# Miniprotein binders against q96jn8r1131to1294: the designs that were tried, part 39

Target 1, 164 residues: q96jn8r1131to1294
Amino acid sequence: TLEFLENHGKNILLSNGNRTATRVASYNQGIVVINQPLVPQLLVQVRIDFLNRQWTSSLVLGVITCAPERLNFPASACALKRAAWLLRGRGVFHNGLKICEKFGPNLDTCPEGTILGLRLDSSGGLHLHVNGVDQGVAVPDVPQPCHALVDLYGQCEQVTIVNP

## First folded at step 5 (miniprotein)

Design j13
Fold by ESMFold2-Fast, scan of step 5:
Structure j13 (fold): chain B 164 residues (1-164), chain A 80 residues (1-80)
Amino acid sequence: as target 1 above (164 residues)
Amino acid sequence: SPEFEYAIDFAELFIKRFEEALKKGDTETAEKYLRLAKYYLKLAEEYAKELNDPELLKRVEELLRRLAELAEELAKELGL
């Protein structure tokens, strides 16, 4: 069963059997990680439940290749300087460095109800899915094991894990 | 520049994947990696120009030549 790890950002509250994450304060400290490695063929999906339009930027998602169970999370995923491949806005970032300007839709403008997915293909390519539509390979040959990460940053105050 | 190195490394990786797909006759996968290689080479070129570094531009140009040669092979397989 997929759920969010109990180790998470300090502003997160888990509910619904650890399948819903809510950021209850501020705009940051909202990192959550899926409880098992992202293995090939596994599609991990989250639905955007609530957006607070007081903030400009929105959620970030991607993968980390370090062990998440005891990781001391920074205030935002973009502060991860090691072992992180992230999608933010339209960009793809590796360890805080932008490696692609425009990939997929702008995550800062996805409305409530959007379902975002992460999947590894058989060659280790990381795919983004948006409302069931595969956007293609954002990152090739992701080192394994890796773990799916969602940062409830800015506008995004709640997400829920959704089965395929 | 870390940004240049990441862009060029991904370009090199996608060129390699493109070549592998061509050898297997997998034209759909080859087209995908060709697009990705072109994108990261463009990013690397933009970073090299911003840094005004002729050695970095030379590295981009060398990979562009290699990619062009492989792209001609794909065009032949597609009957173009």
Scores: ipSAE 0.000, ipTM 0.145, lowest interface PAE 14.9, mean pLDDT 83

Design j15
Fold by ESMFold2-Fast, scan of step 5:
Structure j15 (fold): chain B 164 residues (1-164), chain A 98 residues (1-98)
Amino acid sequence: as target 1 above (164 residues)
Amino acid sequence: SPEFEEAMEYAEDLIKLFEEALKEGNPEEAEYYLRLALEYLKEAVEIAKELGDPELLKRVVELLRRLAELAYEHGFYEIAKEALKLAIEIEKEAQRLE
């Protein structure tokens, strides 16, 4: 069963059997990680439950290749650098570098109820799914093992893991 | 306050990442780090206000002015304007509490 790890950013509260993550303070310190590695064809999905319009930017999705149980989470996923491949706004980022533009919808504008998914294909390509629609390969050849990460940044204050 | 010191330290680190992104020729990444630093400084403002401490507000003003100057110098005019506006407001608040 998919759950968020109990190791998470300090502003996170887990509920609903560790399937709902709520950021209870500020705009940052909201990183959560799925409890098992993202293996090929596993589709990990989260639903945006609550957006706070006080903030400008919104959630970040991606994968990390470091061990999440040992990780002292930074305030933002973007500080993870080499270990992270991240989808933020419309961009794809790795090692502090924007490696792709205009991939999928703008994550800063996705409304409440949007379901966002991450999946590896058989060649190690990372796919973004939006409301069940595959957006294509955002990142080729992701190193394994890797773990799905959600950064409840800015506007996004709550997400819930959704299963088929 | 540990929370205040953490927010300030993150803002300082992000300003260094801003400089590094510029050296690497990545202005969009530089803008991202600068914007994120400004968000940490907004958090530091709220913590300092809750504590009612004018010295903590002054520390945030110093870093906001430095951020605004760096932003302006490198052509990020909207961020510079936002940071300077916030610095002026917070400086007035600090003076009021003295």
Scores: ipSAE 0.012, ipTM 0.228, lowest interface PAE 8.6, mean pLDDT 86

Design j19
Fold by ESMFold2-Fast, scan of step 5:
Structure j19 (fold): chain B 164 residues (1-164), chain A 92 residues (1-92)
Amino acid sequence: as target 1 above (164 residues)
Amino acid sequence: SDEFAIDFIKLFEEALKEGNPELAEYYLRMALEYLKEAVEIAKELGDPELLKRVVELLRRLAELAYEHGFYEIAKEALKLAIEIEKEAQRLE
């Protein structure tokens, strides 16, 4: 069963059998990682449960290829220096550097109830799914093993893992 | 990451021009939060040049906030600028 790892950002509280992550303070320190590697064909989905409009930017999601079990998470996912591919706003980022200007919808404007999914295809391409709709390949040739990461940044204060 | 703080300062100025001080305060707070994030990134990276740039932006934010009567935000930004300026000086 899919769960969030007990190793997470310091402002995170896990509940609902580690399937719900809540950021209980500030706007950052909200990184969570799925407990199993993202293997080809596995669709990992989270639902946006709560948005705090006090903040301007929102949720970031993507993959990391380092072992997450004992990783000291930075304040935000975009500060990850090693082997991180992230989707934020409309951009695609590798280790904090923008590699694509516009991919999929603007994640800063996704409403509560939006279901966001990550999946690797058979060629190692990372796909974003939004409310069941495949947005295409955001990142080709993702190294394996890799781990799905969600950063409850800014507006996004709660997400829950949803079965496909 | 300090690029985003500059954008929020511009949005702040536009909100004031439109006569919306509540929205202006919101954008000032967003700029401050992005600069706080930039401080943390700079410390993790051990980048004294980035810290110096963030201090410059924090002081500009404090001045703008004070000029327009947002004294709490101005005090918070200035306090952070002083703390980080000491950090940046030690890293040199």
Scores: ipSAE 0.000, ipTM 0.148, lowest interface PAE 14.8, mean pLDDT 84

Design j2
Fold by ESMFold2-Fast, scan of step 5:
Structure j2 (fold): chain B 164 residues (1-164), chain A 92 residues (1-92)
Amino acid sequence: as target 1 above (164 residues)
Amino acid sequence: SDEYAIDFIKLFEEALKEGNPELAEYYLRLALEYLKEAVEIAKELGDPELLKRVVELLRRLAELAYEHGFYEIAKEALKLAIEIEKEAQRLE
């Protein structure tokens, strides 16, 4: 029952029962949000299906604590100035400000077929999972409710929600 | 992080085409910040080839900023490029 919300970036087309998101133009306007709040122990996973190497940077993952159903998405997740915690490259960002220099693998270099996951632990810590492996706590004490967000930026033109 | 700088330069050019100079300036500043990160990474790694790529991008950023009237950003980018070139000569 996990699906991408119909409120998304303008370059996104949803398919496969709203479980696949494709960015059909440019390199931006590719934000999608999962339709259910990220509750503790829920593991939300997406697979990178297609990378276009015309672009240099790649997808961004994270959470927002505002209601996503009527949100006016900016061109890229990095422009979110409120209620956003994002993993981009190796960095962790809160509302556009870098709060951790180096966490986990470099998301700009993950190949097609990589499965990326987000999970909250019982203490509200946000975890990144890469190909089933827990990378640890990227952000402690995330406010709830929060919603998992994927920005199909740059190279990443398609992702699909996958079950654990 | 230099890869993000290239993407933000593209966003800058699009914002200008759409007649939004405030958004264009925002993207130029993001590009500069990402290039500053790349400088620190290159220094920690002792990577002269990365420094050369960062210098090229800083000079490109400075030229684009100057052409479009963002003189303070242009000066900051050019000053950083010159400092890096001097440091790279000492490392070689």
Scores: ipSAE 0.000, ipTM 0.201, lowest interface PAE 14.3, mean pLDDT 84

Design j20
Fold by ESMFold2-Fast, scan of step 5:
Structure j20 (fold): chain B 164 residues (1-164), chain A 92 residues (1-92)
Amino acid sequence: as target 1 above (164 residues)
Amino acid sequence: STEYAIDFIKMFEEALKEGNPELAEYYLRLALEFLKEAVEIAKELGDPELLKRVVELLRRLAELAYEHGFYEIAKEALKLAIEIEKEAQRLE
């Protein structure tokens, strides 16, 4: 069963059997990581449960290739300078460097109820799924093992893991 | 990064020229958000020059917001700038 790891950003509260993550303060310190490595064919999905329109940017999601169980998380995922591939807004970032200007929909504008998914294909390509629709390969050749990460940044104050 | 905040301020100005105040407010809020992030980064790194640049950008953002009727954003930006300046003076 997929769950968020108990190691998470300091503003996170886990509930619903560690399947729901709520950011209880501010706009940052909201990183959560899935408990299983993202292996080919595994589709990890989260639903946006609550958006606080006080903020402008919204959630970031992607993968890290370092072991997450004892990682000291920075205030935002975009501050990760090693072993991180992230989708934020419409951009794709590798270790803080923007590697793609425009990929998929703008994550800052996804409404409550949107289901966002991450999946590796057989060639190690990282795919984004939006409401069940594959957006294509955001990042080719992701190193293994890697772990799905969600940063409840800005507007996004709550997500829940949902089954395909 | 302050570079993103500067870009969003420019996008705010362009949105106003195009007659789109909703888009302008969006970019203005995005600029403020990135400046708040830059404050945290500067504090973590112990970088007083970055803090000074952030304060300058917050004051500029506040002036632009006030000039164009975004009073709550202007107040928030100015309040943050003053807080950072007071903190920096106490430490130096």
Scores: ipSAE 0.005, ipTM 0.176, lowest interface PAE 12.3, mean pLDDT 84

Design j3
Fold by OpenDDE base, second read of step 6:
Order: C-alpha cells, then structure tokens, then sequence
Structure j3 (fold): chain B 164 residues (1-164), chain A 94 residues (1-94)
C-alpha cells in the first residue's frame, strides 16, 4: 500500500498508517516521499487536508530519482539541486531551474479538498491530475525509478494519500 | 558604505525573519537587498569602476544562491539573470 516514508522533513508528523502527513511547526521542513516508486499508468493522489492562511505559497509536488531512504532533506523542495522535477505554483522546475513558466492550475491557490495526482504514462511522461482531470504532461521524460514527493510548504499543513 | 556592508545587514534581517518563522518578511528583505544591488550596479557603471561592478556581480550571485536555498526562486532568478547579463556585457566589450 502507498504510504509516506519514515524519512521525512523535521516538521512532519505522520499518522493514519503513514498516509497522512502534518507539518506541525513553522512553514517549511515539510518534505515527504511516497514509499513506492511510480508505476507507469498508475495514478498516485494526495488530498490537501488543511491550509493555514498565515503563510504564503503552498505545497510543492513532484518526483525524485534518487534513493529517498538516504535523502537528507533540505528545508524546502526548492533547494533540491539534483534528481528532482517539481511543480510549484504554475511552474515546472528541474533541479531548481524553471523549465516551464505556466503549467496547469496554480498550486498556490488550490483550496482544501483538492486532490492532486501524479501519473507516468507509457512513454515516461509525468502527468499532473487535479481533481481527477489530467492536466497534461508536466515532464516529458522522467528517469525511472522515481518517487512522488510532496513538500508541505507555506499554507499547506496537511495532506493525505487517497485512492483513485 | 560598501555594497558588502549593506548586503550583510539585509541578510541578517533575512535570517532573523526566518528564525521568527516569517517567510513573507524574509522575502521582503531579500527584495530590498536585490533592489540595493541593482542600484549599486548603476552606480558602478556611472563611476566607471569595474572592480566595484565585479564585486556587485559577485554579491548578486550570492544573493541568488541564498534566495534559492530558501525557495525564493523568483528573486533568485532575477538576481542571477542580472549577474549574467552584466557579465556578458563586460565580455562583449573586451
């Protein structure tokens, strides 16, 4: 079953069989990684459970291609400089560099209850899903294996892995 | 004062804001730092001081790195872009 790894950001508390991640302090140190690598054509989804409007920005969603169990997490996913493809706001980033200016909806403005999904297609393209709707290919060719990453950043204080 | 002194002050304020858990305030100080360095670039050009300009470029790169490390990518991008542009301009004149 899908769950978050025990290796996570310092401000994260896992619950609900490690399917729920809660950032319990500050605005950062909230990176979590899903235990199983992405399998082509299978949708992995998380739901935004709680937003704290005290902060700006929101969660970062993406994938890493390094071993997540050994990863020393930085304070934010934005600081990942290798093996990382991330969605932040409306942008797509690779190793901290913006490679796409406008993609899909603005993640910073997604309300509570929004379900965000990641899916690899048969050609290695990484798709973003929002509330079940395929937003298209965010990254055309992602190295495999890769793991889904969620950074509970800014407003986003809680997410839960949900079934499609 | 030197560009270094002012940048150090802004960085200290930035760090204090982070310690207080206020990223919005932290971002504010990064923006102030960037604006200051932009002005410093113009001053260096007006004075015809290539060494000062070189130093300001270095500080822009440092600011970009700091901003990037803490997830302030727009500021990082803008600072880095400016640094690169100045360097390219200097190369074209050589």
Amino acid sequence: as target 1 above (164 residues)
Amino acid sequence: GSPDEYLIDFIKLFEEALKEGNPELAEYYLRLALEYLKEAVEIAKELGDPELLKRVVELLRRLAELAYEHGFYEIAKEALKLAIEIEKEAQRLE
Scores: ipSAE 0.042, ipTM 0.422, lowest interface PAE 1.9, mean pLDDT 91
Fold by ESMFold2-Fast, scan of step 5:
Structure j3 (fold): chain B 164 residues (1-164), chain A 94 residues (1-94)
Amino acid sequence: as target 1 above (164 residues)
Amino acid sequence: GSPDEYLIDFIKLFEEALKEGNPELAEYYLRLALEYLKEAVEIAKELGDPELLKRVVELLRRLAELAYEHGFYEIAKEALKLAIEIEKEAQRLE
């Protein structure tokens, strides 16, 4: 059963059997990680439950290649640098560098109810799924093991893991 | 530090990269400047500081102009779009 790890950003409260993450303060300190490695063909999906439009940017989604169980999370996922490949806004980022200009929808504008998914293909390509639609390969050759990460940044104050 | 201090540092690094004939590194520093300003927007909102927010918007427009004049059109567009969206948001609150 997929769950968010008990190790998470300090503004996160887990509920619903660790399947719902709520950011209860500020705009940051909202990183959560899935409890199982992202192995090929596993589709991990989260639904955006609540957006607070007082903030400007929104949810960041991606993978990390460091062990998450004891990681001291930074205030935002973009500070993770070399260990992280991140989807933010319209871009794909690694090591603070934008490696793709436009990929998928703008994550800063996805409405409540949007279901976002991450999946590795058999060649190690990281795919984004939006409301069941595969957006293609955002990142080729992701190092393994890796773990799916969601940063409830800015507008995105609540997500829930959903099964297909 | 103030938003101005960080932006000045990134602009200096951007200009140095251009002088050394490294446009990829120059783009990297413009990206860092934009990411810094995006964070500064959220900080201004967290603080409830409308004057800081107005200053960050002004810096976003300056970054857009700098990026545009040097041919970094995607960064310029992103910075300008963000500035306009925040200005519209501020107008709604008035």
Scores: ipSAE 0.184, ipTM 0.616, lowest interface PAE 5.1, mean pLDDT 88

Design j4
Fold by ESMFold2-Fast, scan of step 5:
Order: structure tokens, then C-alpha cells, then sequence
Structure j4 (fold): chain B 164 residues (1-164), chain A 92 residues (1-92)
């Protein structure tokens, strides 16, 4: 069973058997990581449960290739200095560098109830799924092992892992 | 990603409009701290284009801070922008 790791951002509270992550304060310190490496064909999905429209931007998701169990998380995922591929808004980012201008829907505008998924294909391409629809390859040849990451940033205050 | 600084700037403007200058200043300082972190990332990547973008955002932050009377933040942002611009020129 997929769960969020107990090592997470300082504003996160885990519940529902570590399958629900809630950011209980502010707009940042909301990084969570899935407890199993993202191996090819494993589909990791989270549902957006609660959006606070007081904030401007919303969740970020992607992968990191460093070991997450004892990682000292920065305030936001975009501050990760190495080994991170992230989807934010409509952009794809590698270690803070925008490598694709427009990919998939704008994550800042996905409503409550949206199901977002990450999957590696057999060639190591990272795919984003939105409500069951594969958006295509966001990042080719992701190094392994890698770990799925969700940053409950800004508007997104709660997500829950859902089974495919 | 330096573009996240824009989110903090929007929060600064929103809270200033709502009559809470203390919370507005808090977000303006977070924008500055975020850009400081972006500098370190750009230096590690050896990316002069990213450094140029950070400089642009720092100058924009300084202008906005100055216009609204946050002079200390404005001065800090401008000093950092000048220092980074010199470093970007060395990488080119």
C-alpha cells in the first residue's frame, strides 16, 4: 500500500493511515514523499481535497532522485538545488530551471476533486495523469531510483492518495 | 524557480490592499529570501540566463518595495541585484 513518508515538511499532518496529507499552517513547508520508489508502470495518484483560495499558486508534483527518508526539506520544492524534476503551473522544471514552458493543464487552476498521477513508462519517461488522462511525457529518462513528491504549496492544503 | 517570487509579490500586494502592512512586509521578505535561494541554485547550475532572470526580479522587487515605503527591503534587494549582475558577467 502506498503511503506518505513520516519524513515530511514541518507544516504537514498525516492521517488516514498516512494516505492523507494536510498542511495545517501558512502556505509552505508542505512537501510529502511517497514511501516506495516510483518504479516503471507504478501509477501514484493523489486527489486534491481542499483548496484555500487566499493563496495564488497551488500544488507542485514531481520526482527526486535523492533518498527522502532523512532529507531536510526546504520550505518549498522549487528550492531543491539538485536531483529534482517538478511540474508547477504549466511548466516543467529541473533543479529550478524551466525546461518546458507549457505542459498539461495549469496545476494552479485544478479544482477540488482533481486526481493527479505520476508514472514512469518502460523507457523511464515521467508521465502526468489528470483525472485518468495521460498528458504525455513531461521528462524523458528519469534517473533511478526516484521518488514521487507532492508539495502542498499555496492553495492546496490537503491531498489523499487514491488507488488506480 | 525564481518565478515563485512572483507569487509572494502578489501576496504582498493583496495584503497591502487589505490593510495589513505587517503581513504584506512578511511576504515581501519571503520573495527576497526566495530570490536569494534562486541565486545559489543558479550558481550551482552555472546558468547565466537564470542569474539574469533573478537580477530582473530583484530589481522589480526593489522598485515595488521602494514605491510602498519598504526602504530597507528595497535597498537589500538592489544591493543583491548589483552583486549578482557582476557575477553573471564573469560567467559569460
Amino acid sequence: as target 1 above (164 residues)
Amino acid sequence: DPEYAIDFIKLFEEWLKRGNPDLAEYYLRLALEYLKEAVEIAKELGDPELLKRVVELLRRLAELAYEHGFYEIAKEALKLAIEIEKEAQRLE
Scores: ipSAE 0.000, ipTM 0.117, lowest interface PAE 20.3, mean pLDDT 82

Design j5
Fold by ESMFold2-Fast, scan of step 5:
Structure j5 (fold): chain B 164 residues (1-164), chain A 92 residues (1-92)
Amino acid sequence: as target 1 above (164 residues)
Amino acid sequence: SDEYLIDFAKLALEAFERGDLDLLRYYIELALEYAEEAVEIAKELGDPELLKRVVELLRRLAELAEEHGFPEIAKEAKKLAEEIEKEAQRLE
């Protein structure tokens, strides 16, 4: 079953059988990765459990195409130098550069209880799902294998993996 | 580490001048990453002059972040600078 990897940002505490990730300090050092590659037909979902409105930005999610078990994570996902495709605010980013201005909802404004999902279609397109609704293809032709990543950045201090 | 922190702060300003807010945030976050490592090393070495130099770099980073609309980064950089100032005072 799906769990967060034991390799994670230093401010993360895992609980609930490694299905809940809590950022216990500051606004950063909150990257977590799903323990299995994202394969076609698999929908990986997390629920936003707690938002701290002391901060202005919120969670980032996406995929990386490098092996995550031995990866040294930076303070935030936006500093990743390797092959990473990230959804932040309203944008889609590849290795720190914006490749799409507006896609899906503004992730900085999603409330507690929102369920965010990542799925690969049969052609390798990465989809974002919001509360069960497919937002479409954010990134075409993602190289495989790839791994789902969540950065509990800023406001977002807790997420839990939920089944589809 | 302190030279790299200054260099990334300059790259952040250059990105801002071009209107590239994504690169601006990227370089500010990268500068903060290097600053955090520098702080831990400075504490271990117990060198009060090195700690004070790190504080000055962190305060500059906080100014850049505040000026360009990243209050969460500015607040964290300022908190880190205050923590290191206390450590430097204890070492005297």
Scores: ipSAE 0.007, ipTM 0.329, lowest interface PAE 8.2, mean pLDDT 81

Design j6
Fold by ESMFold2-Fast, scan of step 5:
Structure j6 (fold): chain B 164 residues (1-164), chain A 85 residues (1-85)
Amino acid sequence: as target 1 above (164 residues)
Amino acid sequence: SDEYLIDFAKLALEAFERGDLDLLRYYIELALEYAEELGDPELLKRVVELLRRLAELAEEHGFPEIAKEAKKLAEEIEKEAQRLE
């Protein structure tokens, strides 16, 4: 079954059988990674459980193509300069470079209860799903293997893996 | 501890002056990561001061987008420093 890896940002506490991630301090050090590679047609979904409105920005999600089990995570996913494709706010980023200005909804404004999904299509395109609705291809030709990553940054202090 | 923060701050300013926004963000993140590991609200306040100074410089040099991002970060870190106290 899908779980968050035991290797995670230092401010994360895992609970609910490693299916819930809570950021217990600050606004950063909240990166978590799904325990299984994101293989084509696997839909990985997380629900936003708790937003702390004292912070300005919110969660980031995407994929990394390096082995995550022993990776030394930076304070923020946006500091990843290799092997990372990320969705933040309205932007799509590859290794810190913005490759698309407007894709999908603004992740900084998604309310509690929103379900966000990541899926690879049969051609290796990375899709974002929002409350079950496919937003289209954010990133074409993602290298394999890759792993789904969520950064509980800023407002987003808790997410839970939900089954499709 | 303070010594590392000063080094990261200098590197961030140098990157900004060169127009290297990626490197600027990288050094800011290193400073934040180090300050958070120490859990010291005074170190966080020093990072806030650096970000406010970066925002002023960015505004003066015609980079309002960078100034806005620096101000947002400063506000977030200031709230964290207040929480720790």
Scores: ipSAE 0.006, ipTM 0.222, lowest interface PAE 12.2, mean pLDDT 80

Design j7
Fold by ESMFold2-Fast, scan of step 5:
Structure j7 (fold): chain B 164 residues (1-164), chain A 96 residues (1-96)
Amino acid sequence: as target 1 above (164 residues)
Amino acid sequence: SPEEIDEYLIDFAKLALEAFERGDLELLRYYIELALEYAEEAVEIAKELGDPELLKRVVELLRRLAELAYEHGFYEIAKEALKLAIEIEKEAQRLE
């Protein structure tokens, strides 16, 4: 079964068998990682449970290709300079540099109840799924192994892993 | 681009002013603490990404907060914000 890893940002509290992550303070320090590698065709999904709309930006999704078990997470995923491919707002970022201006829907405007998914295709392309709809390839040729990452930044204060 | 990191965060100066106008000193303190936390995050990001321009934007935010606090009689908060702004400005110069 998929769970969030015990190594996470300092403002995170895990519950529901480590399937729910809640950011209990501030707007940052909310990075969580799935406990198993994202293998081809595995669809990892999280549901947005709670949004605090006093904040302007919202969650970040992506993958990291380094071992997450003892990683010292930065305050936000945007500070990851190595081994990181991230989706934030409408942008795609590789190690802190924007590589695509507009991809998929704006993650800053997804409402509570939205289900966001990450999947690798057989060619190593990283796909974003929104409410079951494949948005296409955000990042080609992701190195393996990689791990799905969620940054509960800003508005997004709670997510829960849901079955495909 | 790191240029876009701060555009998605809330305007802490606006929220601090709104809290003060309501006479809510606890909420004012809360937003000042958030602004200081944002400054810490921005310094971390700027150092990792090698982006002194992000630090300069944080300095401007802290100067605005210091002026707001001073004009409304929150002298200790104004001093703290200004002290942090000066320190971050020195860091921005070192990264260049």
Scores: ipSAE 0.085, ipTM 0.503, lowest interface PAE 5.3, mean pLDDT 83
Fold by OpenDDE base, second read of step 6:
Structure j7 (fold): chain B 164 residues (1-164), chain A 96 residues (1-96)
Amino acid sequence: as target 1 above (164 residues)
Amino acid sequence: SPEEIDEYLIDFAKLALEAFERGDLELLRYYIELALEYAEEAVEIAKELGDPELLKRVVELLRRLAELAYEHGFYEIAKEALKLAIEIEKEAQRLE
């Protein structure tokens, strides 16, 4: 069963069998990691449940290749300097550096109810799915094993893991 | 001109702070980097302007930017901002 790990950002409260993450304070400290590593052809999805419009940025979505159980989470995923591939806004980032300027829809403008998915293809390419639509390969070759990461940042105050 | 650089530095610092308050990490980083780009000339500005009070204000802004950068894990940017702040502060003291 897919759920968020107990090791998470300081402002996160887990519920619903650890399938729902809620950021209960401020705009940051909201990183969560999904327990099972991504495997080829498995689609992992989260739904944006609540947005707080007093902030301007929104959630960050991506993967990490380090052991999530032992990770000391920074205040934001953008501060991860190793073993991290992240989607923020329309950009793709690797270890804090932007490697793609325009990819898929702008995550900062996704409304509540949007379902975001990550999937590895047979070649190790990481795909973004938006409401079930494959947006293409965000990262062409991701080291495995890797874990899906969600940073409940800015506007994004709650997400829930959903089945495809 | 030195005056223009000072104005830009102050403006970018303000914009960075606003970005921080909005939880906009991308803009925060962007404006901090822009501020540093212009502040790199601030040491020379210090010599030309001969205004220690203005320089002290610039130093304070840079230190604040360094703190913001540090809080969000932009450690290299924080170090650069702090280093520059120290240099400008020394120059201000020399001009007093």
Scores: ipSAE 0.082, ipTM 0.543, lowest interface PAE 1.8, mean pLDDT 88

Design j8
Fold by ESMFold2-Fast, scan of step 5:
Structure j8 (fold): chain B 164 residues (1-164), chain A 98 residues (1-98)
Amino acid sequence: as target 1 above (164 residues)
Amino acid sequence: SPEFEYAIDFAELFIKRFEEALKEGNPETAEKYLRLALYYLKLAVEYAKELGDPELLKRVVELLRRLAELAYEHGFYEIAKEALKLAIEIEKEAQRLE
């Protein structure tokens, strides 16, 4: 079974058997990581539960290739110093550098109830799924092992892991 | 401990996937699964240490030795050496806790 790790950003509270993450303060310090690596064909899904429109940007999701269990998380995922492949807004980012200008829907505009998924294909390509629809390969040939990450940044104050 | 059992289950899963990838002629994928298995065994060590239970540490040692043997048999010598060194270290720690 999929859960969020107990090692998470400082503003996160876990509930619902570690399957729900809530950011209880500010707009940052909201990184959570899934408890098992993203292996080929595993579909990890989260539902957006609560959005606070006070902020302009929203959640970031992606993968990291470092061990997350004892990592001291930065204020936002985009500040990660280790290898990270992130989806933010409409962009794809690697270690802070935008590598794709326009991929999939704008994550800053996804409404409450949206289900976002991450999956590796058999060739190591990272796929984004939105409400059950595969958006295609966002990042080819992701280094493994890698771990699915969600940054409850800005507008996004709560997500819940949901089964496929 | 649920966390310890989770880590052990995933280590076992990735050892199995390593062997399957080798049978399918994919050594690059096999190495990735082997490294994942080692990663979960390292995680299991940390949970066992927190619990202070020498029997849990011994379970991890058994799997580390199996991983090292499989890795060596198939030519992954650096991973085999890493797993064996860890097994020796953790075995000493288990003895200390008895």
Scores: ipSAE 0.000, ipTM 0.075, lowest interface PAE 24.9, mean pLDDT 84

Design j9
Fold by ESMFold2-Fast, scan of step 5:
Parts: C-alpha cells; sequence; structure tokens
Structure j9 (fold): chain B 164 residues (1-164), chain A 96 residues (1-96)
C-alpha cells in the first residue's frame, strides 16, 4: 500500500495510516513523498481535501530522483535546485528552470475534491492525471528511480492518497 | 512499509533480463537502477527489524545483481552492489 514517508516537511502531520497529510501551520514546509518509487504504469493519486483561500498559490506536485528517506527538505519544493521536476500553477519546472509555460489545468485553481495523479509511461514520460483524465506528457524521459512528491503549499492544507 | 522492497527488487531484476533479451540496454539499465534502489530499501528495513536471515537474503540478491550487471557491462552498478553486499554480509554475521 502507498503511504507518505515519515520524512517530511516540518509543518506536516500524517494520519489515516500515513495516507493523509495535513499542513498544520503557516503556508510552507509542507513537502511529502510517496513511500515507493514511481515505477512505469504505477498511478499515484492524491485528493485535495482542504483549501485555505487566504493564500494565493496552491499545491505543487512532481518527482525527485534523489533518495527521499533522509533528505533535508527545503521550505518549498520550488527551492529544490537538483533532481526535481515540478508542476506548479500552469508551469513545468526542472531544477528551478521553467520548461513549459502552460500544461494542464492551473493547479492554483483546482477545487477541493480534485484528484491529481502522477504516472510514468513506458518511455519514462511523466504524466499528470486530473480527475482520471490524462493531461499528457509533462516531462519526457525522467531519470529512474524517481519518487512522487507533493508540496502542500499555500492554499492546500490537506491531501489524501486515493486508490484507483 | 518497506516489507515489499525485496519483491520489487526481484521483479526489476527479471525486467532487466527481459530488456536485455529484447536488445534494449537503455531500458535494462533503468531496471538495474530500480532493482538496486529497492535492495537499498530492503537493507534499511532488515536492519530496522534486526533480522539476520533477511539481511542474508538481501546479500544474496545484491550478489546476483552485481554478477548480472558485470556480465552485461554495467560495471559501476556492479561495483556498487558488490560493495554493499560485502558490507551487509559483515553486519549479518555480527547479528548472529
Amino acid sequence: as target 1 above (164 residues)
Amino acid sequence: SDEYAIDFAELFIKRFEEALKEGNPETAEKYLRLALYYLKLAVEYAKELGDPELLKRVVELLRRLAELAYEHGFYEIAKEALKLAIEIEKEAQRLE
């Protein structure tokens, strides 16, 4: 079973058998990582449970290719300058460099109840799924092994891992 | 729980061998790296349990991975797997 790792951002509290992550303070320090590497065709999904609209930006999701079990996470995923491919707002970022201006829906406007998924295809392409709909390849040829990461930033204060 | 790490390692060793038979060394290398990653997780899990039999099982798989990697020219991965196998075998003996 998929769970969030015990190594996470300082403002995170895990519950529901480590399947629910809640950011209990501020707007940052909310990075969580799935306990299994994202292997080809595995679909990892999280549901947005709670949004706090006092903040403008919302969650970030993507992958990292470094081992996450003992990683010292920065305050936000955007500060990762090595081994990170992230989806934020409408943009796709690699190690702080914006590589695509508009991909999929705007993550800053997804409502509570939205299910967001990450999947690698057989060619190493990273796909975003929104409410079960494949948005296409956000990042081609992601190095493996890689790990699904969610940053409960800004508006997004709670997510839960959901099965297909 | 990392209890499934060994199962995933075995799966990716199998996928590595299949990719080689298909003549796809790029895909084979990806599976080798995944197998090694899961074996590293299995080491940490076995250490947490303090289980010398599980550590010995992981050592067997690391040595098999190293041998397969060496046979097929993935020398860096073979060297890394072998070094880890030697280190963990020493720890398993200490826990007996």
Scores: ipSAE 0.000, ipTM 0.067, lowest interface PAE 25.7, mean pLDDT 83

